# Ledger of designs, part 27: VHH binders against Putative methyltransferase YMR310C

Target 1, 317 residues: Putative methyltransferase YMR310C, of Saccharomyces cerevisiae (q04867)
Amino acid sequence: MSSTRKFKKVEKPLSQTRHYSLCIPTTLVSDCRNLSQITHKVYQVAKFASLFNVSEVVILEDNSQVDATKKKISTAKLILALLQYFVTPPYLRNTVFNEKFRPYLTAASKLPRLSTLPFTRYQKQDHGRYREGLTIKMQKPTLARKKIGKVFKQTKYINIGKSKALALQSQLVPINARVTIDTITRKIVSPQEAYGDFTGLDSQYGYYTRIASSFTDLFMKGPLKEGYTQSVYVPLTTRDTSIPELSSLPTAETNPHILLVFSTWDTLARAFKLDQDQFVDCQGPQEFFDAQLPCPVSNSDVADAIPMTLTTLSTVF
Short names: E, the ipSAE of ESMFold2; O, the ipSAE of OpenDDE; V2, 0.75 times the mean of E and O plus 0.25 times the DockQ between their complexes.

## First folded at step 15 (VHH; framework vhh_sonelokimab_d1)

Design y5 (from x4 with Q99D D109R; at its last look DockQ between E and O 0.80; V2 from the best seeds 0.75)
Fold by OpenDDE, look of step 15:
Structure y5 (fold): chain B 317 residues (1-317), chain A 121 residues (1-121)
Amino acid sequence: as target 1 above (317 residues)
Amino acid sequence: DVQLVESGGGLVQPGGSLRLSCAASGFTFSNYAVGWFRQAPGKEREFIGSISGSGKSIFYAVSEKGRFTISRDNSKNTLYLQMNSLRPEDTAVYYCAADRGSIKPTGYRYWGQGTLVTVSS
């Protein structure tokens, strides 16, 4: 009589009152000489983003630095891949990342796993009830039917790092999607249900990642339907701007989503200029920021600025 | 209480023009960025444009620039949307939104109830 231990659903803590998105420019790695250095810098970003339960990391592409060098991969894509790699469960990494990315992930594979990720925090408590997975194509039954079958864009099968794919009980989902699964009910659940408020904004595996190809994309293409409630400029230099200093943050009752943009002013000015056709009588990037924080350290690296800024925001506001 | 009330919607023929108004009350209008949005049936709400509290800085969605014009009159606590060369695809409920701070395409806390614009022959 296999005592089906009815695993009681454990209520997850809800303590997060603010959501943060981090915008980092590709200039983050401009001083790096090799892939190892790039990997380490991006790892620091990933580490602190995870530690502070950041909802999103946005990579702002600086198109001015398009080195004519025939790089096989853009800097933005490399940073993106690395950020994603660090929040991807080890058992899914080979499935999530195409072989073409493997040479770029060698240094990353040698770095310690992030211990602050949502799925690492609760996995033991829930006895493996919740698991991260990747949806996969239905294995064509080996047999004969030549018929050019309608490539179903949807599947019920999920790779959860086991020898056998998990089949969903009553749901079809898009192929190649990251999902959180209740292994007992065989249903897709929200990260919040699985891990509480430690998942940011419904992000899978930790934080959501995207590339902003333009200044306007930074503000328009966020993951939350509600968008960013406040945008804050975090200078990496001591250059004065016309942006007001941050005096307060919205109260927890407003459930704010705050975008923190780590950049030099010149980088933002260039990006802004590229989108000038969308603006009427705008004086510059400052028009899009509600406030600025002081430069944490003169000529700060983004990797150093992030923990300083997030600590300040947690203690002062 | 913050209130936003849209008006000026209605039926218009293709190629026609329409001017929408949004009357604001319950807050200091000039201290708020305000914007226009629209939502067509079965589609997501889309950003049209945003104007700063002073009325000097305007940000448009790329698709709407040149055809739509946003303006405000702070003395009247009113936001305007001038729409020209209207197309059937412009059929939607149009919303005004307000929030403190900078111009922005998202993240508005206050919303109107909307006004319906129908472009049809």
Scores: ipSAE 0.797, ipTM 0.927, lowest interface PAE 0.5, mean pLDDT 87
Fold by ESMFold2, look of step 15:
Structure y5 (fold): chain B 317 residues (1-317), chain A 121 residues (1-121)
Amino acid sequence: as target 1 above (317 residues)
Amino acid sequence: DVQLVESGGGLVQPGGSLRLSCAASGFTFSNYAVGWFRQAPGKEREFIGSISGSGKSIFYAVSEKGRFTISRDNSKNTLYLQMNSLRPEDTAVYYCAADRGSIKPTGYRYWGQGTLVTVSS
């Protein structure tokens, strides 16, 4: 046995790529009769979003779901929790998802792990150097409250799925945040530094998820610094719109961010009307899309449309 | 040769009004959606609103509805921003932007250099 093995960071060059965001409607599960069917549908979305290194999945709420109040959790929140679950390392799941979510995640816990997640992209010389973690509060003396109330918000401790929390060498960070850790230097690092090629938003491991409560929230309240370079409607049925057919995408060398909206027109129109106070004489959602793709079948499902669309964009455009 | 030039900025007292202009050249103005943005010192750039090439469709950020009015005059290749009831928080550099695409609030290709609006006593 020679000296302690030398640890080295994974070294990969930055890549130029097209970044995709997927918008999916809550109605993707309208034909599901139980939690198992809902979970399977969302699993298919998570699988292909992960396979194609999609940066973001945004859930567009559709107010036409009249039975959402019968559940303890809204349909949008259920889809969100499932999408997050599938990209959360198993060793963090009990910490990230509290006990009130456990009934909704029973079917998900039985499904295969997504093997395309960055865990499987490490090179052998890494030796497990980088891990996903969750910032946690450790026992400390309570801070005195002043006027508004001052809550201790920062920590140096990270749950990395081991018996002892990892202490950061020199950083304090907000509690309850998902982070990527260099376990040798005990520092938070970007996912890009840890894994090489970009696999999500600049600060996140795996696709970022959010709920858009209205049509304009889709475009205005995302995490992207510069927002979407191009917006593309991906119809689920045939319908006459004035949106131009997609003929080209920005080149990968410009690192564009492309929003793909998988929806029926009626869902978009309902969401659009929620924001009518922000518009003057706008005729409808079509004015927010730069292009559309043809629908190759009379009716398609979001879960099928995603891989078909992403394959087409990666190979034809 | 595409140019967007903002004008009309300056110092104004709280509660006052100001009208910004953006002169466009080097492209067919009526074919382009155009929008207004602003950036206060130390803050990220924020979207104010956009207007379609024909001028018939207008989209406003929620925080700006009611005080700001966007219009365009295609015969003069000019975009306008009328700002009323100005507040110190409106102090920023105001930018116009244009794109041949949709009125979505992002992805604008062409930008002006900006005009400074200062709202203080």
Scores: ipSAE 0.664, ipTM 0.880, lowest interface PAE 1.0, mean pLDDT 80
ESMFold2 (binder alone), look of step 15: mean pLDDT 85; pTM 0.862

Design y6 (from x4 with F59S K104S; at its last look DockQ between E and O 0.19; V2 from the best seeds 0.00; counts 0 for: pae E 15.5 > 2, placed apart)
Fold by ESMFold2, look of step 15:
Structure y6 (fold): chain B 317 residues (1-317), chain A 121 residues (1-121)
Amino acid sequence: as target 1 above (317 residues)
Amino acid sequence: DVQLVESGGGLVQPGGSLRLSCAASGFTFSNYAVGWFRQAPGKEREFIGSISGSGKSISYAVSEKGRFTISRDNSKNTLYLQMNSLRPEDTAVYYCAAQRGSISPTGYDYWGQGTLVTVSS
């Protein structure tokens, strides 16, 4: 086909009618000894989140060990930057991630690009009609706009990784926004129009990322207005809980958004305690989950548990 | 069978107050967490808040904290939403919903038909 607009021609992502969000704890990297190991672990998360068309990756902070070193990037922010890096087109990375991030991204730049991101496959040869870009300010604005003295936060110019910015034909858009461009018509298009009905989150290609520092942050904040339709605990070790076993998933025609929480119980208990004063008759984290899955393997690592769980959900349920 | 029936909707002036009720039947009301949602014309359904079966655990959407108050009376099998300082953007159909024991904003099993609230001069 001359484009990737039809879903079946894109790499085998999960169905668009069921949306998944992954919650991963900062303890994901607790057994890592250096930046290279951390980067590789987060790369595995990014790879499988992209492969299964996951809509969102939420990083749950575990504040059990507060860093005492001054000015050190937090573990949550490091994971966030890495997750964002892996879904940023290589030709935009120097613009999106400035020099202060360079020490944290050295190992990431050496890892393979995610093949499920079709705009990345064309970066060196610039094939195809559709391209990802970043909206930018004019470098040399006209004196007429400066003379008015207004603060203009809109632009028609898009950085598409070439020597000259692309000018939109008829649109003004907010600066500093990631966009998908039809380079022939010079219009912003949706990822769905450009690549078929495949989108990670409705407004962008690839997963959305955020940090949650508590249960309130995890369950009540996010890009979806009505929140998650179902919350499923995915334990990393065996432990008796009162959470019912998962027996079914919501039907596809309800467009469900399912939160999968990969964690040990201790991490959940700590996060719950930070907001415990906002919960009067809530005995613990178990009350926030509609179901749980069995631990995929004894003492699972989060990076391994993600593809095992997503495969099970797509093939068994 | 399970029924949830909203009432108390209607036309109110901006700045006014309104109390919505949701009458529950067909299940043990005190064993369920219950919540309020709304849907403005042409928009998707929006979570307002929820309250645990005992009534002791309450959560609200951040955007509505301070203007809306959720309560329940288990002796009357009724959920309430007190809305103060109403604005035209609060115009919507308001729904009550129930789920098993969880105060999560997701996973509601039973829904009412909704009651219309219009805020206009």
Scores: ipSAE 0.000, ipTM 0.194, lowest interface PAE 15.5, mean pLDDT 75
Fold by OpenDDE, look of step 15:
Formats: structure tokens, C-alpha cells, sequence
Structure y6 (fold): chain B 317 residues (1-317), chain A 121 residues (1-121)
């Protein structure tokens, strides 16, 4: 009589009161001399983003620094790939990242795993019930030669790091999507359902990543259907921006999503100028910010500014 | 009494433009994020866009980017929706909503009664 241990679904607590998106410029790595240094700096960003349960990291591309050097990969794409790599489960990395990116990820593979990620902490408690997976296209067995069949954009098969793909029950999802799966019910679940929404040192979700190629992309193409509740400028240098200092944050009851933009003012001004024709009656980039925080340290590195800022927001507001 | 009153709806031809207004009263308008939603017959209410209390942060649904523009005038306690290049699929009742935080279809403090927009040839 095989005692089917009925794994009771454990309800996860909801504790997250605010959502943060971080905007970082490509200038983050401007002082780096090699790929190893770039990797380490981006790792610091990933570490703190995960530690503070950041929802999104946006990379602002500075088009003015187009180094004429025929780099095989743009700085923005490299940063993006590295950020994604650090929040990707090890057993999915070979599937998620194309062979073309492997040379750029060598240094990253040597760095410690982010232990704050939800899927790293709860796998033991739930006996592997919840897993991260990547949706995959079913390879039709080679035998049926004929008709250029309709490229199905959807699949029920998920790579969960096992020899066999898991088949979803009564659900189709887009191909090449990262998903959280209940392996018992064979359904996609939210990370919140699987791991809860603890913030800080206790639990962290993975973050979404995107590249903002323009000033407009940063503010107009948010990941959330609900948009940003507040935009806050975090200066990396001391300069007068005519932006009011942050005095309060929205209350937790409203579940605010706050965009934090880490940048020099010159970088933002240049980005704005490039897109100026898209804005009617705007005087400058300051009009897109609700508030600013003080510069944590004169000439602060983004990697240092992030934990300082997030700590301040968690303790003071 | 708190009121949100939408206006400017009506019949418009495909490719046409329409500007909706939402007049707010009974609360401090500038302290609230405000946004637009729409609901077509037999469909769920969908988010169009939102604007923060200060007017500095604006967000749009991905599907509506480029055609719709949201703005507000806090001195007039009014929210606006400029709609361009209208399509038959845009036919719906349009609602304004107010919230102290971020606006979502499930989270609101106040809702208007809606204004009907019909796009038909």
C-alpha cells in the first residue's frame, strides 16, 4: 500500500508592501577594464536587487558612448545577459543561454550562486514541489517528413532540469518562457504562490530585465500593466536638478511600484535631448520625476548606491 | 461626496480622434493617482493608462502605446484621455478611476460611471 504522502499545499505569507524597479545606466561598467571586472560589478547589482526583492532592473543605454570598437556584443546586452544569468537556475542555464553567449558568461559561472533567490531556499521544504522551468518546443519525431506544419507559438512542455520534460495539464504557454511550476498539479503558478513575497534577507524573487534604448523607453514601456506609481531620481553626483527631495512614499496599502533611476544628470539630459521631439512642452528630464534622493556619496558608483538607497527606503520611509 | 464624472464620449468614425475628460470632486485630486479603464460588451475591464498625483509618472498598457495620451490638470481637478486613430475594437465604456497608490483594475478608491465610445463606420 504505497502511502501517497499527500503533500499539503502550504500557503505562503504575503509581506511585500512596495515594489521597486531599478534603472541602471551602461556607464555602470565604464571604468571596467575587462570582462571579469564587468561581471563582478553586475554581480553586485544582481546580489542587492535579489536581496531587496527588486521586481525589475532596467538598463538605460547611453547611445553617446558608442565605442567604435566593433564589439561583438553591446554593453547593454552584456549587462542584460549577466543579470539574467545570475537569477537563472543552474540546471536551466545551458538551455536559456545560446552558445554564442557562453564566452561572456565564463567569469559569471565562477561566482557564488545567489542564495537569496526563492527557488534556492524553498526547494527543500516543499520537497521539490515547486520548480523553475523553461517552456520548450516539442521536437516532432524526425519521421514525418512532410508539411511545413504551422509553427506552434505555444507549448505544454517545460524543461525542469530533468531528463524528461514536464507536460502541463490543460494549459498552453508561449515557447521560451520562464515559469514557476507546481510539479504535483502540473500547472504554472505565480512565484508568490510558490515561494511567498518576503522582502530583504528572508526571501527574494527573481527580477525582470529589459533594455531602455531611449528616454521614452524608460518611462513609457514599464513591465507592469499598472505602471509606475512614483519615479525617483537617485543622483550619482551632486548637482542641482530642481527636483523636490523625497519626503514620503506611498502607503503599503496601495501596493505602490516605485521606479528608482540611478544616473548622472548629464546622462539623463543627453538621453532626453535625443528624444526631445517626442515630448510636447517639456522643459527637461526633471519633469518625469516625482522626487529625488540625496546623493549617497560624492561620485557614487551605481553598485554602491543601490544598497544604500534601498536601505534608506526600507528604514526611513 | 466623492465624484468622478466622465465626459466626451460619443460616436466616431474609424481613424478618428476623441478626447475624454474626467472631472473629480469631493477629494484632494492631486493626492491621487488617476487612470483610464475600458470595458467592452462581454469582456473584462482593461487598463489603458495611469498618471501619478503630481503628473510626473505616466504609464500605458502595451497595447495602447502611441495612440492614447493621458494627462491631468490638477488646477481643474480634471483627467484627460486623448485617443487617436480609433478602431472598431476601441468601442467600449471608458471609466476613470482614482487611487492613492498605483492604479489597477482590482485596486481602486473611486470610480466614475463611465462614458460610451462607439467607433463605427
Amino acid sequence: as target 1 above (317 residues)
Amino acid sequence: DVQLVESGGGLVQPGGSLRLSCAASGFTFSNYAVGWFRQAPGKEREFIGSISGSGKSISYAVSEKGRFTISRDNSKNTLYLQMNSLRPEDTAVYYCAAQRGSISPTGYDYWGQGTLVTVSS
Scores: ipSAE 0.000, ipTM 0.258, lowest interface PAE 12.7, mean pLDDT 82
ESMFold2 (binder alone), look of step 15: mean pLDDT 82; pTM 0.827

## First folded at step 16 (VHH; framework vhh_sonelokimab_d1)

Design z1 (from w5 with K56G; at its last look DockQ between E and O 0.73; V2 from the best seeds 0.77)
Fold by OpenDDE, look of step 16:
Structure z1 (fold): chain B 317 residues (1-317), chain A 122 residues (1-122)
Amino acid sequence: as target 1 above (317 residues)
Amino acid sequence: DVQLVESGGGLVQPGGSLRLSCAASGFTFSNYAVGWFRQAPGKEREFIGSISGSGGSIFYAVSEKGRFTISRDNSKNTLYLQMNSLRPEDTAVYYCAAQKRGSIKPTGYDYWGQGTLVTVSS
């Protein structure tokens, strides 16, 4: 009578799925002298964001740096492209990124893949059942070009890095969307379904990326419908003595979405000032933050501050 | 129990004005940032503006600045929304909300009212 020890599935307590969004300013790369250095810094951000299952990386554009140099690409767009590149499967990179970005991605292509990404881990085990894809426009058969056809906002075709697009079974999805696909069932699946409970985060792609063109955009255009439950200022310098003591630590909430803003106070103040038309008698950026964390290190780079902060938060919550 | 009760909604003609009130109870009103939201039929809830606990700082959505005015009376535990030059597009259920942390950010509100309907129609 072989006592089949029912391995009690230790129901891992539903780890309170904390969602973190990281805000990084374009000043992140202000000390960089070349594209390689920029790429490496952004890679570090990407690495830690992925490692800690960050849901979103927001790039705060500092418009005060009028790069007089006719740069073909803004710093914010460059950072965005690089961040996206690192979380894009190699077989989709040529499809996702326009040719105009290729010169900027050369250094990035030489860097190691982020091993913490779910789709990177499982590619070897699942014989390619689950793949990341990009939804593409339905190629209208060449003959019917004449009718100004209804710009279909939806498609069933997905580029999965193969010569032939995969057609979804009985499902339409928005065009230019990144999706996880079961290649056997030809259905879109959640990353959780495809790759397991690794990320706790419904985030399909490692992390979302966006540019905040203004201070207020940082708070108004979050990825979640509910927005950020908490906003936390993380100073990058210790010298900011003039910062009103936001004395409160982040509070433990049920399923919090915490925005961590890594910046110097001056950078935030400048961004805040640009949005003055939206404010009546506001004293400063501090009025938008729920809490402040201590500076992780004196004169810390954002790349160093991120893992320190996230580690600290993991001990508190 | 924390309660937010909106009032002042109704039918108004285009170009008209309306003042909404939100009565708060069950918490220290002055310690909370409070804000106005609205939701039109078939649309997502949108932020209108927020005001700090002291009433000293106000943040408006870009679309509403100049036309809408937010104020509060802490002695009466009441939040106000003055709406001028109303348009049919302003037709929505208007909600007041309170935020415990006191920031005037447009998200992270803890308490919500039931809403009051504003209809702008000729």
Scores: ipSAE 0.850, ipTM 0.955, lowest interface PAE 0.4, mean pLDDT 87
Fold by ESMFold2, look of step 16:
Structure z1 (fold): chain B 317 residues (1-317), chain A 122 residues (1-122)
Amino acid sequence: as target 1 above (317 residues)
Amino acid sequence: DVQLVESGGGLVQPGGSLRLSCAASGFTFSNYAVGWFRQAPGKEREFIGSISGSGGSIFYAVSEKGRFTISRDNSKNTLYLQMNSLRPEDTAVYYCAAQKRGSIKPTGYDYWGQGTLVTVSS
């Protein structure tokens, strides 16, 4: 009967009626001439994806263009790292990201933190009960002569950005995994339990990120159990595509997952062509989209299109 | 009222062939994209392929192997899956599904059959 001694779990309201996944092309940075410009562009994507509680950002790879920036990692991997960096709590950034990535993240480290991240949003209400952590190797000390050769694959220890690692009570989990921790019970909890409808996917803190290596992987390889309920093309340039205009979105009762694809048609057509061995008589990318939104200008930038599109979908649909 | 009923499953030897059928009723079949899925024991459901309402466009998840062929006969309201060169790893429950919006994307299917079991064993 000692209910008054324990902190009461704060219930968070559910406000999200639809889940969105954003597909962005690597060409979103094609007009960037240095790392700082790339970083600022990706920051804008991260900012609005976080603000609108987007579940996933998927990067569609397009390696058809020459990049004047001299770098050792692919454009897709750079964008992925930056997106992941912006949703990583500052106290975990130097342990999550390899020292070799540090030159690529210098501009990102100087940008404002995303105030809409879940732990910032509920910190006062929860009294710091929930924290993000990274599972770390269980150290088995050896003295002058090593006698233990067994490799640790699982651990009970979590780096939560404090001087001591937190030990889980009765769980072992894979090393090097991001987790959400209830620091009172010392157990892993789902982000949804900790933060409510601002968790992105059930198992993810903030938006989930991935690279789609091909046009068909975009639709097939996502983390969603049931996949996308609708696919919507959001053009960045004007072009006649014969895709129907968006007329409605599914109701909240169906818990819909909407894929929004921000791209020029030429980028999609190039990606589609690379997968032609999977198609019989398909006429083009249009056959994979349920609907499209209009593009009233000759060119729209992905970073601008995202907040305008999400505002429209939230207020008009 | 909407129904999709798979048939044609059973036991076959490795290297054999099997043709699955999916009978559709309760909707205008030719207006829907339809597809095949399978679920092996202990695994998640897997997309095999889809075909447009007219039957003119086909998308296959398993593009590296020409073992499976999807077709439809709109006059019989029936979707087919021809499976050749069967292997033990093809053992699964096979499902038919339909999408109202008509795109051939591999997700967002509205109607599902109950499935038919295919076992490939020596």
Scores: ipSAE 0.727, ipTM 0.902, lowest interface PAE 0.8, mean pLDDT 81
ESMFold2 (binder alone), look of step 16: mean pLDDT 82; pTM 0.830

Design z2 (from w5 with S54R K56G; at its last look DockQ between E and O 0.76; V2 from the best seeds 0.79)
Fold by ESMFold2, look of step 16:
Structure z2 (fold): chain B 317 residues (1-317), chain A 122 residues (1-122)
Amino acid sequence: as target 1 above (317 residues)
Amino acid sequence: DVQLVESGGGLVQPGGSLRLSCAASGFTFSNYAVGWFRQAPGKEREFIGSISGRGGSIFYAVSEKGRFTISRDNSKNTLYLQMNSLRPEDTAVYYCAAQKRGSIKPTGYDYWGQGTLVTVSS
């Protein structure tokens, strides 16, 4: 029988030096006839975004289609919820997703867990020292705080999927945030420290997700302070766009953040038209892209284009 | 050896106007998209607008359209920002920036100026 167990430092891979954000349109699921097909399509996106350690998945709204699935939730919000679901540890899913989302997530619960996620990867050296958690409201507020009547947006309590919340040793952090925890020191740590250099964001493992409500919103927001270093159009069909062909990417030492936009031109043009009051004499969406990739097939699905593109960028560029 | 130098900042009264200039050197100005940013004390840098290398396409942040006008003169290697109807919340350091790939996207700028202070008070 063993009386102690030691944790040894794991050998970390080389640091990721290029960051990618994927932009996918809501028309991703336009050929889907039911929730199961929608879920499977989004699962493919989540799978390859996780496999390639993509930093962000941005959903570009295109409200031009009639939704045959007869649901109360918008297509963009459904895709967002599904993307978030696939990178949420199973033990946190009931906390993160309220019960009204349950009908939309039933097919997702039946799909295989993503093997690249830290809560599905067992490393014998670590034996589960690091755990994903969700910051929650204080479980035992003091009487002084109650009497003041102040709304507190900070907490030391983390839901880690156990019967009792973990209390941070000395940190106070915003509520309702996904975090990576060193359960021995009771501190928030970076995903790099916890799992090695396979991370999407500095403070949590897995891609960040958001909805872009407009074409310009796609470029104005992002998880990194300095935004996208470069923007690359990834066409799904052949069209003359006048965007230069991608010939090189910045060196890995510059830590670039590349926005990859997977879309047909018509979807981009519709989104661009909605923002026309922000433009003077702008000729079209092409003005926002530094480069494009060739379309290797006559028609491509977004879910197929993602792994093809990421493989090309990781092996050729 | 790339240099961007802003000028024209200063003190103005609310409702006033100011024209900022940015002199560029050390690169082929007409090949670069250029833009204006600002940073108020204690806040993050904010995009104002950008203009394509040949000056044909202009993109404005939503809050700035209508009051601010971006232009460039490639023969003088100069970017301009005309600011009208100034408010106290426009007080900030204003920066010009350039990106070598030529798109008007609001991020990925390679070269930055030192900034010029604009104060809107009294």
Scores: ipSAE 0.749, ipTM 0.912, lowest interface PAE 0.8, mean pLDDT 81
Fold by OpenDDE, look of step 16:
Structure z2 (fold): chain B 317 residues (1-317), chain A 122 residues (1-122)
Amino acid sequence: as target 1 above (317 residues)
Amino acid sequence: DVQLVESGGGLVQPGGSLRLSCAASGFTFSNYAVGWFRQAPGKEREFIGSISGRGGSIFYAVSEKGRFTISRDNSKNTLYLQMNSLRPEDTAVYYCAAQKRGSIKPTGYDYWGQGTLVTVSS
C-alpha cells in the first residue's frame, strides 16, 4: 500500500508584490560630525532597505542647508554614492565609482556587506554562474578611422569584474546599465531567475537610488512608468502639532507602489515652498500625500523609523 | 459605472487656443482629484496638471505652466483644460483622469477617459 504522500501544494501565498520607495531627506545626516557617522547612518538605511526589499531610495535634497563650505561633494550626492556603494558588488565598485568618490567611500569599505542582497547569498553556491555586471561601451576597434561614430546607445559588452568584458550572445542592452548575467549562456537574466523569488523587484538587485532636487521631482520621476500608487507621509517628530492629519491609512491595492516619505514637516514645507511656481492655491505638502502614518520613533532617526514603518505596513497589508 | 468623457479636441492652428472638457459620471466628482494627461504619437503619457476635489489646489507640470489652465465645475461634474498658444508639439491625445485618494500628485489615478485628439497644424 504505497502511501502516495500528497505533496501539499504549498499554496505560495500570493505574495502581493508590494513595491516600496523610501524618501529620505539630506537632514538624515545633519547631526553627523564626520564622514564615518554619515557612512554609518546611510549604511543603516541601506541595510533595512535591502532587508525589506525596498525598490527605491530617493534622497530629497534640502536646499536650505546650502553649506557655504566648499564641500567637494553635496550631501545628497554623498548619500547617493554611499547607498549605491552598499548595493554594488565589491568586484564592480572600482568600475562604478570613479576616483573622485574614493575618499568618501573609505569608511563604507570597512562595513560588513549586506547579506540580504541576492548576489551576496548565492556567490558561493553557483560557482559564479550568475554575476552582476555593468554594461560598457563597445571598445572601438583601434584601426577604424575617426568617423564621428554614432554614439552607440547600446552595447553587448558587460563588465563583470574581470579583466575582460563579457560579450552577450545576441543581445544589445543600454550602456551603463546594471544587469544580472548568466556567464555560461552569456545572457542577461532576471534576478529571479538567477537568485530565486527572494527579490521583490522582478528586475533589479537591491534598490534604485535617485536624488529629488525638488519637492515635485519626488513625485514626478519615480522608477515605474505607472508611478507611485500611494504617497505616505511618515513624520519623524511627534512635536509638530501643525501637521494636518491626513485622515487615511494606506489602502490595500493590487500591486501597489507606495512612496514612504520620512521627514519633518518643516523640511517638506520648505521644499514645497521652493516649487511654489508650479502650484496655484495649494495649502501645502499635504496635498500630495494620500495617507499619513504615526510617528514611529521619538528621536527623529530615519534609520530607526524605516524598519518600524515597514514592519507596521507588513501587518496591515 | 464610472465614466470620464473628454471633448473639445480637434484641429487648431499654431498659436491658437482650445478648451477641453471632461465630463464625469458614476462617482462623487467633488471627492476626487482630477487631472489632465496627454500622449503624443510614439511618446509616453505625460502629466499636464491636476486639481483637488474642492477645486482649490492646482498642480502644473513645469512645461505647461502659463499656457495651460486647469479648472473644474463640480456642479456640472466637469473638468476643463484651457490651452493657449498651442504648438505642433502639443499634438496628442489628451486624457482626463480621476484619483479617489484626493491627492494632486501626478500618479496613482484610478479612472481614465478615452481621450480626445488635439492636432496642432498649419
Scores: ipSAE 0.848, ipTM 0.955, lowest interface PAE 0.4, mean pLDDT 87
ESMFold2 (binder alone), look of step 16: mean pLDDT 82; pTM 0.830

